VH-VL binders against Large ribosomal subunit protein mL46 (mrpl17). Designs and how they scored, part 1

All scores and structures are predictions.

Target 1, 243 residues: Large ribosomal subunit protein mL46 (mrpl17), of Schizosaccharomyces pombe (o94398)
Amino acid sequence: IQSSKPLSNSTPLKGCSVGTILIRSPILTRQPSEFEKSIYKYNAELWNELSDPLPAEFYFKKGSVGEKDWQERQKTLKGKESPFETIFGKERKEMESNKLLDSATHLQSRVTEADTKNDERSTLRSLDKSLYLLVKKSKSSGWQFPNTPVTSSEKALHLLCQDLLKNILDENSLTWLVARHPLALLKTEQEKTFLLRARLLNGLDVPNLQNVYDWVWCTYDELKNKLSPSSWDSVKNILSDRL
Structure headers, positions and changes below count from the first letter of each chain, unless a header shows other numbers; antibody chains aren't numbered by Kabat.
F, E and O stand for the ipSAE by ESMFold2-Fast, ESMFold2 and OpenDDE, each averaged over both directions (binder to target, target to binder). V2 = 0.75 x the mean of E and O + 0.25 x the DockQ between their complexes.
[cut] stands for letters that were removed.
The coordinates of atoms that the task and the answers printed are left out; those that the model quotes come from them. Centres of patches stay.

## First folded at step 4 (VH-VL)

Design q18 (from q1 with heavy chain F103D; framework fv_pasotuxizumab)
Fold by ESMFold2-Fast, scan of step 4:
Structure q18 (fold): chain C 243 residues (1-243), chain A 121 residues (1-121), chain B 107 residues (1-107)
Amino acid sequence: as target 1 above (243 residues)
Amino acid sequence: QVQLVESGGGLVKPGESLRLSCAASGFTFSDYYMYWVRQAPGKGLEWVAIISDSGSYTYYSDIIKGRFTISRDNAKNSLYLQMNSLKAEDTAVYYCARDTSEDWSGYFDYWGQGTLVTVSS
Amino acid sequence: DIQMTQSPSSLSASVGDRVTITCKASQDISNYVAWYQQKPGQAPKSLIYAASSLQSDVPSRFSGSASGTDFTLTISSVQSEDFATYYCQQYDSYPYTFGGGTKLEIK
């Protein structure tokens, strides 16, 4: 073996690596099941029944001025859409608009150029699922989560992770570290990589990555075929966008 | 017979632009990653850029990044290199080259004849 | 960047000689090395890929070998058509880098 210089273990994190699980969250929501639709209908019917205005006799004495004013107001509302019906009418229109918008957005997303080409380098693929960033550092390297060696214990892991993200993404890409502590530890016989969870905030396509040989944005199901068996075993129970 | 034919080279002044073309024939152009490689007079070979088979992926040498753009038109079996803000050090013969496949990316199995770009004055 | 150090820069040989050209990578690149032959005024021609695999129309007198980060191109018996400049290239990581070239000249 040609390694003549041992790794320094005098500091707790020196000799380890820090990496990131960078996630693009789903942009599209799933369609409600028939059961869920039935519950929504039942709740709407129950709400309509419970939301009926109480008769004036509960609030006013018979023959009072207040009772007459209330009855006259109720007669006016009965001749046209009631305040509650107006709210329900607006809600219905909004639900119909959202349904049409969702259908149109869903259709466009399903036929995106990235989906059609199976372009794994695009963030505009599989908009209804989470995407996870994997990189190759070189042709001989396997697919892995972005990572970098820890060379100084003075700098916290989350700051090193932010530096890593800035190094591989362009200056216009926005990311958010969900937590400052590691989500997972990838361990080989001699090396440890602490993985921190990050979220991609861009709603647009991310430009070509820098300082990596290649990259892919993978769904959860695709990770098993890209990651090494040991890396997959370390994250398979931690990562899931399944409902 | 696989053929790659470059064109578009010439004499230009610093700061000017040139567009190089490479016409491919004898193979299914849309199945292959393509490259531009250059060679300064009397010097060695220098890699310039790569483009994937679909055109969705590109990577550039840091020396020309931001100045040069690689592109392709699979319907026309053509590869392009748009060169902007040319410098004297960009003077070279520019070759287009074909990668063998995705599994062997970076190895060039066929090269064009080259086109000379001279940047001076 | 990965540096490919090619030696010698020039070499004189006679027809029938055995010639070896070496190329050293600055770091581990597995076997992702290609060799190219370039004659004056012509485009490079691919000879070898994956350190030791011959292109389909390349004569068997050409061979490549690898030992760690050291790569060697060997011509077992030089022919008159072999006098050219030879380049090694790594394709393990970006940027792809070439050796400085070895000019094989007639003695």
Scores: ipSAE 0.379, ipTM 0.714, lowest interface PAE 3.0, mean pLDDT 79

Design q19 (from q1 with heavy chain S101G F103Y; framework fv_pasotuxizumab)
Fold by ESMFold2-Fast, scan of step 4:
Structure q19 (fold): chain C 243 residues (1-243), chain A 121 residues (1-121), chain B 107 residues (1-107)
Amino acid sequence: as target 1 above (243 residues)
Amino acid sequence: QVQLVESGGGLVKPGESLRLSCAASGFTFSDYYMYWVRQAPGKGLEWVAIISDSGSYTYYSDIIKGRFTISRDNAKNSLYLQMNSLKAEDTAVYYCARDTGEYWSGYFDYWGQGTLVTVSS
Amino acid sequence: DIQMTQSPSSLSASVGDRVTITCKASQDISNYVAWYQQKPGQAPKSLIYAASSLQSDVPSRFSGSASGTDFTLTISSVQSEDFATYYCQQYDSYPYTFGGGTKLEIK
């Protein structure tokens, strides 16, 4: 039965899907600013000037046995390095050492290693940015937000989204569904996908995803290159690498 | 010359465990995704599991999921399959197989000779 | 799961014959089909990938083609060493699935 105007719209059940924009929030909240790095460097230079060791001639007379012994030890200890430079250098390094700087340096090193390894399946990459989960359902499928068909009108979208998250993540992965209503609608010629926002709470060691062919945790900049142009256009203005 | 040599097969009772090994040579093992594929006597081929080049990605056939674990040791050029809670229907020749390398293809360019696992009381 | 249906289950041929083996996927898998040859007591040997691309060491008498969900392996002139069982495999979706096999036997 067909009229000039549709009598019933069954499109939401046929070709209608619910999906999720699952976000891993930034872990590294701050790096030392260029100004702060400059202050640290200035302090290092200042202490180097104030704490420079005195020349050997101050401690030993020229040609003495003690001076020769001291010079020989210097040669065996990395050439021209003076004992006083070693002592004062260590003191300066200890005085300049900063827990915040050390922590920031360590976290930055992890980001560099993850980038070098190209481990896009890891949640430990790009700790200073948000990561977004994209999946492939098959080798021939493009990258897309996790989604599942709407098979029943009686079950609320947020419940289907929670089922989806449990289906692809293990029982130990904690997620928070930020809202019960869709954040975005992806529309193609044949399909509509309602996207709900979710956050990954304890995902640093997330196990392999289940029931997908492949997955990737993408930064905002990487999303534009993996998503279809139409999908990117639908989400680009509601997503950013900042909160 | 690419070689894959399986070992560890044998006769075990239902409910027991067995660990298979595959020794790889003639290529840079750490660059390749690897597979286990099995074949029951007189039957066809059945895919078992995949593991990525680093070992961080794995996927399993639903038939053995939760019972079998695929792993690798790139320093030793070795692939493993830990088989737990074995059933009579797990009786098969188990093949170690290599993906094409430059890309994750999902098909197998080199196979080992296979190792027979028999599960019988 | 994606079902790969091979036909025929067995095929008799003489040396010099042209033979075709067909494999049908239960759904669209693009061209992600590989073909393998297995001789009794031996491991399978890779012949074809991406439905139509030959492996480096495979004789040119082997060829593959695709039409929708239908895939065909052709041996243009059967040699004595070609009598074996042939398997198709889809690698589009998990689980990876194989056809039931086609035994090419001497007529």
Scores: ipSAE 0.556, ipTM 0.812, lowest interface PAE 2.1, mean pLDDT 80

Design q21 (from q1 with heavy chain S105D G106S; framework fv_pasotuxizumab)
Fold by ESMFold2-Fast, scan of step 4:
Structure q21 (fold): chain C 243 residues (1-243), chain A 121 residues (1-121), chain B 107 residues (1-107)
Amino acid sequence: as target 1 above (243 residues)
Amino acid sequence: QVQLVESGGGLVKPGESLRLSCAASGFTFSDYYMYWVRQAPGKGLEWVAIISDSGSYTYYSDIIKGRFTISRDNAKNSLYLQMNSLKAEDTAVYYCARDTSEFWDSYFDYWGQGTLVTVSS
Amino acid sequence: DIQMTQSPSSLSASVGDRVTITCKASQDISNYVAWYQQKPGQAPKSLIYAASSLQSDVPSRFSGSASGTDFTLTISSVQSEDFATYYCQQYDSYPYTFGGGTKLEIK
């Protein structure tokens, strides 16, 4: 129930930012046992029950054209595959592809040199878990998902996200944008950031990132210690590796 | 003072093309989603098309999809409707309308006076 | 497409009467309904949005309500300037669709 009418803000997405949750899928996993497959099924069913489409009100103002477009896209996606099954299946394929590219290192140790040195800037750490990219725009800024402002350009959010990924990664890094619509909305006192999900397809040896002050590849457990409380609250229940 | 002024209507023969224009003034045109809505003489309102503020998103009524194209020129504060392969059933007054940003609801807060398109013979 | 069935097609009333116009959506559209008034030879004017939210420049005798897929526009006491055609519109999903209209005529 709205107690006061909002002050004018002419365009739903103008003045906002678009960003990405860029994920390096697990590289090492043992073959799932029948028990583990049962747990995966249970978790997929539970995920479907708990991860109904994020209320459009978090993404867009109620009744806006953007909100309705978002709702229609969510209805379409929900009818095809559970979010967990989609994420799990694609992550598995990515891991297999990455292992094939590293056939010369087929006997790769589960504990890497990056693990031993706790090198958070390396994608070779925690090979059995998902890694999430966080960046700092300056020395004094906090850790955040990569993002860029929405300009007066005629680019859709997913195209701006692709431009952002090209801006921070090298030409040899391949990414896959999982969906063209936002997965999450981060609200702060100064800005709104729509986050799109992306996967790293080719990136076991990702070089230094460009156009950022610093970066880290974090496990799910490490995100809560690096993200602001409001950013963490916005993503903690929608990421595939949630506790 | 918000104003929307349509132009370009007239009498055309079936199969011909016509381009409608809507000149906007009194507001920041580039901040608003815009619509075309039509009304056949003595009939009800029928939504035709929508275009986003940047022009990157459009959606069309199935009745005119593939025949009509909505576009905009934010530098000229103008909205357009290119109508191809016109049929007698397209005879209507065509209204330019603005989507409101107040309370962020999708209702038509300002309408132009309309321009009559007659397709006959 | 979502169909908006508006009734009645026409209605006769006297000044001071209470008038109710209804729209039924073919599926759940939440409260994403707007109502418009159109006088002969003029463009439509917005009256109500979000099923029940009255636009600031519209007289308080106009009100909207929703119950499931049924939506109503009520004029509590008809005035002479209210004799016009009224349209409902859903904006839950594309394509946006209008009701067939209700012509309010003087008795």
Scores: ipSAE 0.000, ipTM 0.401, lowest interface PAE 16.3, mean pLDDT 75

Design q22 (from q1 with heavy chain W104Y; framework fv_pasotuxizumab)
Fold by ESMFold2-Fast, scan of step 4:
Structure q22 (fold): chain C 243 residues (1-243), chain A 121 residues (1-121), chain B 107 residues (1-107)
Amino acid sequence: as target 1 above (243 residues)
Amino acid sequence: QVQLVESGGGLVKPGESLRLSCAASGFTFSDYYMYWVRQAPGKGLEWVAIISDSGSYTYYSDIIKGRFTISRDNAKNSLYLQMNSLKAEDTAVYYCARDTSEFYSGYFDYWGQGTLVTVSS
Amino acid sequence: DIQMTQSPSSLSASVGDRVTITCKASQDISNYVAWYQQKPGQAPKSLIYAASSLQSDVPSRFSGSASGTDFTLTISSVQSEDFATYYCQQYDSYPYTFGGGTKLEIK
């Protein structure tokens, strides 16, 4: 309990906010050796062969009972996917999404079209670095981690963070909240913001952001130039363990 | 040389749907953020919606959120506003407007002539 | 939402007069204010952006200024083509909001 603004009937009280450090994990962690490049190429080719259902489909005629049974089986398996969804299940999805990105990047240039155009709104920039989401709430506001005020009807912080992520990302976006407790507390003269860590699991899809004025995906080195000095000081050591 | 021409306005009954179109010419349409702004007869201007140059980003006024959808077809140099569940309060001249100089600025440097939508009781 | 309070709602002037229209934002919006001119039966025309920057095709008699949350549009010497309704707009925050308008009328 810190000293807080006195209760006022005329002016709204400044309470605590909850926010998120939303991270896109590196797709390429370093420049691989020639041996490693060979392994990645082999794995990409093997993945394409194993993921392609066409060999199995060669045994079925379009519209046949066999093809329909196979397609219904795929849909049933997806429909049977546990709504309980464990953390382990989310980790597996993240690993598979990263495998798709790894395959694409090793066949394509390490320098993407987004890199060439310096498209800061794209998640396909700087594939060998972590990217961090910063937003602007208004044209005049500074860059900040996505956040929202905590209401008087107190809900758990991790649930508010999940609501925030749902509010700013489109329906096709997939995120994983890494921990239920805050990673950092940003203290400004007006506000206390509890930041929770989340990971973006969208694979090659670039998420469309909603309910923000603007956004950028920043590397660690770019954060210091966009964040206020006090916000940067609060997170720089917490994020320094990146590869 | 820059020209924006709205069409699709008319008289409709409450609860009906209507689709507005805006045909752009004289500039590279795919480079610009676009807006819809409306004005009720004898009243002031009211912002409706924004769409980014690629169409990937949209934002709506809370008054029409969930009822109206902004979209664009860059191959046809056209902007659209799909209006569903129309109310008498939606009666207005609807303007198509362009953001400035291929940047997300938030003010409107070129406006169409407007198209009148009348929702009768 | 950010409220833009425009005053006066109407004013009368003669050709050659200096007129000033004011617009007050309900909160800090930096200088993200634009001014538009609308003549009867026509679409609005952009005059000023960033509170004080004149559009390239607009006569120099138009000027804008800012002081905190108070914004002004000034016409240094009114001409006959200036009799119209003027609107301010903030573009700092969604939803973008307009002032109620000021009708400049012939005295």
Scores: ipSAE 0.401, ipTM 0.737, lowest interface PAE 3.0, mean pLDDT 79

Design q37 (from q1 with heavy chain Y35S I50Y; framework fv_pasotuxizumab)
Fold by ESMFold2-Fast, scan of step 4:
Structure q37 (fold): chain C 243 residues (1-243), chain A 121 residues (1-121), chain B 107 residues (1-107)
Amino acid sequence: as target 1 above (243 residues)
Amino acid sequence: QVQLVESGGGLVKPGESLRLSCAASGFTFSDYYMSWVRQAPGKGLEWVAYISDSGSYTYYSDIIKGRFTISRDNAKNSLYLQMNSLKAEDTAVYYCARDTSEFWSGYFDYWGQGTLVTVSS
Amino acid sequence: DIQMTQSPSSLSASVGDRVTITCKASQDISNYVAWYQQKPGQAPKSLIYAASSLQSDVPSRFSGSASGTDFTLTISSVQSEDFATYYCQQYDSYPYTFGGGTKLEIK
């Protein structure tokens, strides 16, 4: 009596898979120094003082040279040229404005909406840390690095890995396969998974992942709670230097 | 009380476009994943697409081959399905369905009444 | 795609009968199966989720069970309002797939 063929993949290399450790590198966010915060506060207070002056008639007789001089100064303060530009130069004020804008932008980006909502599916979370992509192939499957079985076509591992990345990521997502040889080997009783390292080149893009049940972008510390103990043990020492 | 009310169905010719709407009430719409499920006359249920609570993540059935786009407007408590390049095979009652609050639940606890889309010459 | 094979496609029963509807998954989906009831001209109604968990408003005569890739919906004593079409659904993997349906008819 002939045994039934398995419904799932039948390949010459049963129990062999290739996968990827896909990393979003940290996006360095500058925090404003105490000195920069002090400058901003001083400049804002000074601008308010200079923008709301007392009427000239409190200090000068009507029609006097002093009143005319005062009014010319008021014109300068309310016009396009600021007192900071005359004191420190327009270049310096523009540099300070750009610096304050950059500081505000960096502060805003450090604590993103994704951080506030604890949205683990977003690449915009934890901008100061590396993020690692984990997927679930199905609801019942555990969290794992993206992977695919090695086929009978004898296609090279790095080419299969590139195909895997193209299969799960949006065309707007750019990735770089760091090396052609595996970084790690995950062994279970029934299978071997060769892991290749890849980098997400546009870390601000949020890939619309397809052909997976679910995904998360994890910090190093979060990997321990999501990966199986054996998978974590295999990668923990390799990934620790990328925090 | 949870309610989902679909609209926008009708008779269209092959190759035309149609936009379906689903108005949600009785729950915090922005907390739930939403799906469209269709049923051809006298046939079974067929899943079409889902959209995440934020609207940032979507997934589509290969059957619609990139012709349909799911979207939502959380400020208006509304879900949409933009259907392009319609075919006779797309003729069905389209249901708006609430996915459970967990991302992976994938079963549908509340359904709208459905809206009929007929694609015929 | 995961195929959900539902059987029988139709069955006839009398009030008070015990009926069993079966759904077979083409691969292991753990217990991620839901059952829906659909009456003519109406939207489907959720009966069971996670293979055996009953929705709060569903009568206790409905029950679900799982054995490997085989899933069963049982109605212990059919009532007149139970004559409808029943569908199983897997939600372990995308795309979500439904069984072909079982029409429960009056004998």
Scores: ipSAE 0.006, ipTM 0.499, lowest interface PAE 10.0, mean pLDDT 77

Design q38 (from q1 with heavy chain I50Y; framework fv_pasotuxizumab)
Fold by ESMFold2-Fast, scan of step 4:
Structure q38 (fold): chain C 243 residues (1-243), chain A 121 residues (1-121), chain B 107 residues (1-107)
Amino acid sequence: as target 1 above (243 residues)
Amino acid sequence: QVQLVESGGGLVKPGESLRLSCAASGFTFSDYYMYWVRQAPGKGLEWVAYISDSGSYTYYSDIIKGRFTISRDNAKNSLYLQMNSLKAEDTAVYYCARDTSEFWSGYFDYWGQGTLVTVSS
Amino acid sequence: DIQMTQSPSSLSASVGDRVTITCKASQDISNYVAWYQQKPGQAPKSLIYAASSLQSDVPSRFSGSASGTDFTLTISSVQSEDFATYYCQQYDSYPYTFGGGTKLEIK
């Protein structure tokens, strides 16, 4: 075991730590309010009512190519321009696309079993919001972003961050380190932690994190109650809040 | 009236497998984290593994990691420990134990009577 | 791993004696210490949690205290049913670790 000159009475600056803000992006778009749905429905009904075509016989000879083309155009335009269909159609398409990224996820329900049980350890909760990973290194430790000390090694911060992600997530988890440069600097009373932004690319339920006492996947609103006041102040204006 | 009853212990040879069971009664089993703790004859207590209330989350002692698997069947109020590649050092009384709260305290309020596993050639 | 060093390994006492068992953690574990009593041939029974909190069915003669990384179980006046082996346990970090045990024997 390499000694760092333990007999010194100097208090050398403690080494900095590198950590990660690991984000699970929203899987579903926000659901329209009942008021918004009533407006969309009204507009769709109004559009459908006003867009009813006159019989093609007034404009085209019966059985002509022009009559058939007119009928097809009317049907196509009505379907594509319905605000109701546009909003709900987009949500449906996004749900279908996200299924390709996570074969273990049942994306047909907006309210998951994890939501019903309020299972904060699941990535399948709050599908319409961003989730942020917080960990506890021990029961007595506070909630914090995953982090590891910067060693005297020559490894760059982004490589240490990638090692950290591999150390705590299983081999089936796909992550993307968004940038090599820190997004934030956490100043705790005795320590400085450089935070790099990472995204979870697959929506697989990660049942067990390694080398941590506990973990939670938090929405933006939940972070304030779990992070220390100083940590929250350092990140609150940097993190985005999405429904 | 909380009861935990272990079964499945016995004499096995090194390299063999054994499955332990723990039958729970007197409480809502599906609300509690559960543990296996072992004690070698004449020795102290050693923590083995935990499993969360849903069965989704588990943690293992490094000594048995990869060899033992903890599982539960909430419909049957039963906890299991599948023990593979058994070694002489695994000889112990195995206890199942309940966490003190629905939200995981880390210490144990009720224990079963234990079941003896002997690994000998 | 966090080491829990329990002392003494055994002690002898008479009914009515005050006995003290000590447990030292190798690092700061806050107050996340539990104490268990085990009689021969029986499962352990929970006595104390969070270093000093009594389980609801445990007699008041049992008490726990903490000073830094040093934890103490005290029996103010030993009764005949108290002769057993006592274990401390930390639950701050994985793996959860137990002390080596203290056997309380009749003098």
Scores: ipSAE 0.557, ipTM 0.810, lowest interface PAE 1.9, mean pLDDT 79

Design q39 (from q1 with heavy chain Y35S I50W; framework fv_pasotuxizumab)
Fold by ESMFold2-Fast, scan of step 4:
Structure q39 (fold): chain C 243 residues (1-243), chain A 121 residues (1-121), chain B 107 residues (1-107)
Amino acid sequence: as target 1 above (243 residues)
Amino acid sequence: QVQLVESGGGLVKPGESLRLSCAASGFTFSDYYMSWVRQAPGKGLEWVAWISDSGSYTYYSDIIKGRFTISRDNAKNSLYLQMNSLKAEDTAVYYCARDTSEFWSGYFDYWGQGTLVTVSS
Amino acid sequence: DIQMTQSPSSLSASVGDRVTITCKASQDISNYVAWYQQKPGQAPKSLIYAASSLQSDVPSRFSGSASGTDFTLTISSVQSEDFATYYCQQYDSYPYTFGGGTKLEIK
């Protein structure tokens, strides 16, 4: 209903385009580096070396069957391995085993069918990295961020971006505009495109795109091979594959 | 020798459903994108639906979107078209066609013989 | 949608004649045009792709050319087996669209 003003009254937006940097955020956290694993191992070894068994009175009431059983085990072990170490060592080992099983399960899920097939059209690839949507408007056109011409100066850029997302995504796709102001300005031979940042909220669903010839979900490192050099130069410093 | 053989066509009443099948042989079916193309009696060719090699991605003509569903079973080398809420305007020979280049390439190098679907009261 | 306007809708020729069929795209589609031949009661057969590239088993008398948004299919010396309906198709943009067809009839 209410007119939206252009970013600058001296520079009308008509004749420009609005587009979107649509991001699927990482679903899984980045795996620790070898250096980080070394630090974790060092800290674990240090903790194990400094750990002392706690007295039975912290765990059992005086005169209870539990205290007597604990004292019998202490007698048997000659002070070398405490029931506390046995109980908490087993609990810690069980928790570590459950963590390792959980980590193995997560590790297995990190390598998806889409990863093995290098299915660039799937949002289920590279779950530990951000994915960026690129589209191809026709077979003869190059890869680009989704965009549409600004046909009216009265409609705000963020509303035009929302219309664009509705036009190319299916009815089951949920998106969030992170900011209502442009993140970047792309200049091509004949056109200026204001890019707004959006996130795909249901990243485990694989959207089927409409009204485009082709699409790909790219990691940061893959963008340089798909985008024109000028488009890549415009976005490379404002995007990250790790953050 | 590439072969595509359609089946499942027949006479149905408006509002009914029908499922078409296409059996592929002579090539690695799982490596190719596939389409359905129809032709009304005495009329021209009209594209209906497209499916990716994995079956994960589909495109539909606006005329049948929401009524028809394309699917495939790569283990059985078969392509399907589930047609719901059929209308008299859907009367046509339906062809199974193989897409010969990369994703959404658009030209069809091999076609099946077609199966006739007649929607009449 | 890209519209493919095919002309003529029908034409008559004798064996040995040179025939030309034209297809006009409503917008620039580069060279992403295919041509198909359909005989009565049969499925279409692919003849040409990328506007001018011949399919491997198609006779050399068939040729395709492009000039802007105008595309032509030429049969240099028509043979008896060439009497059929011919269709052009664009595959540059979604959705796929076909020409209306040209029926080549014996004179």
Scores: ipSAE 0.346, ipTM 0.681, lowest interface PAE 3.9, mean pLDDT 80

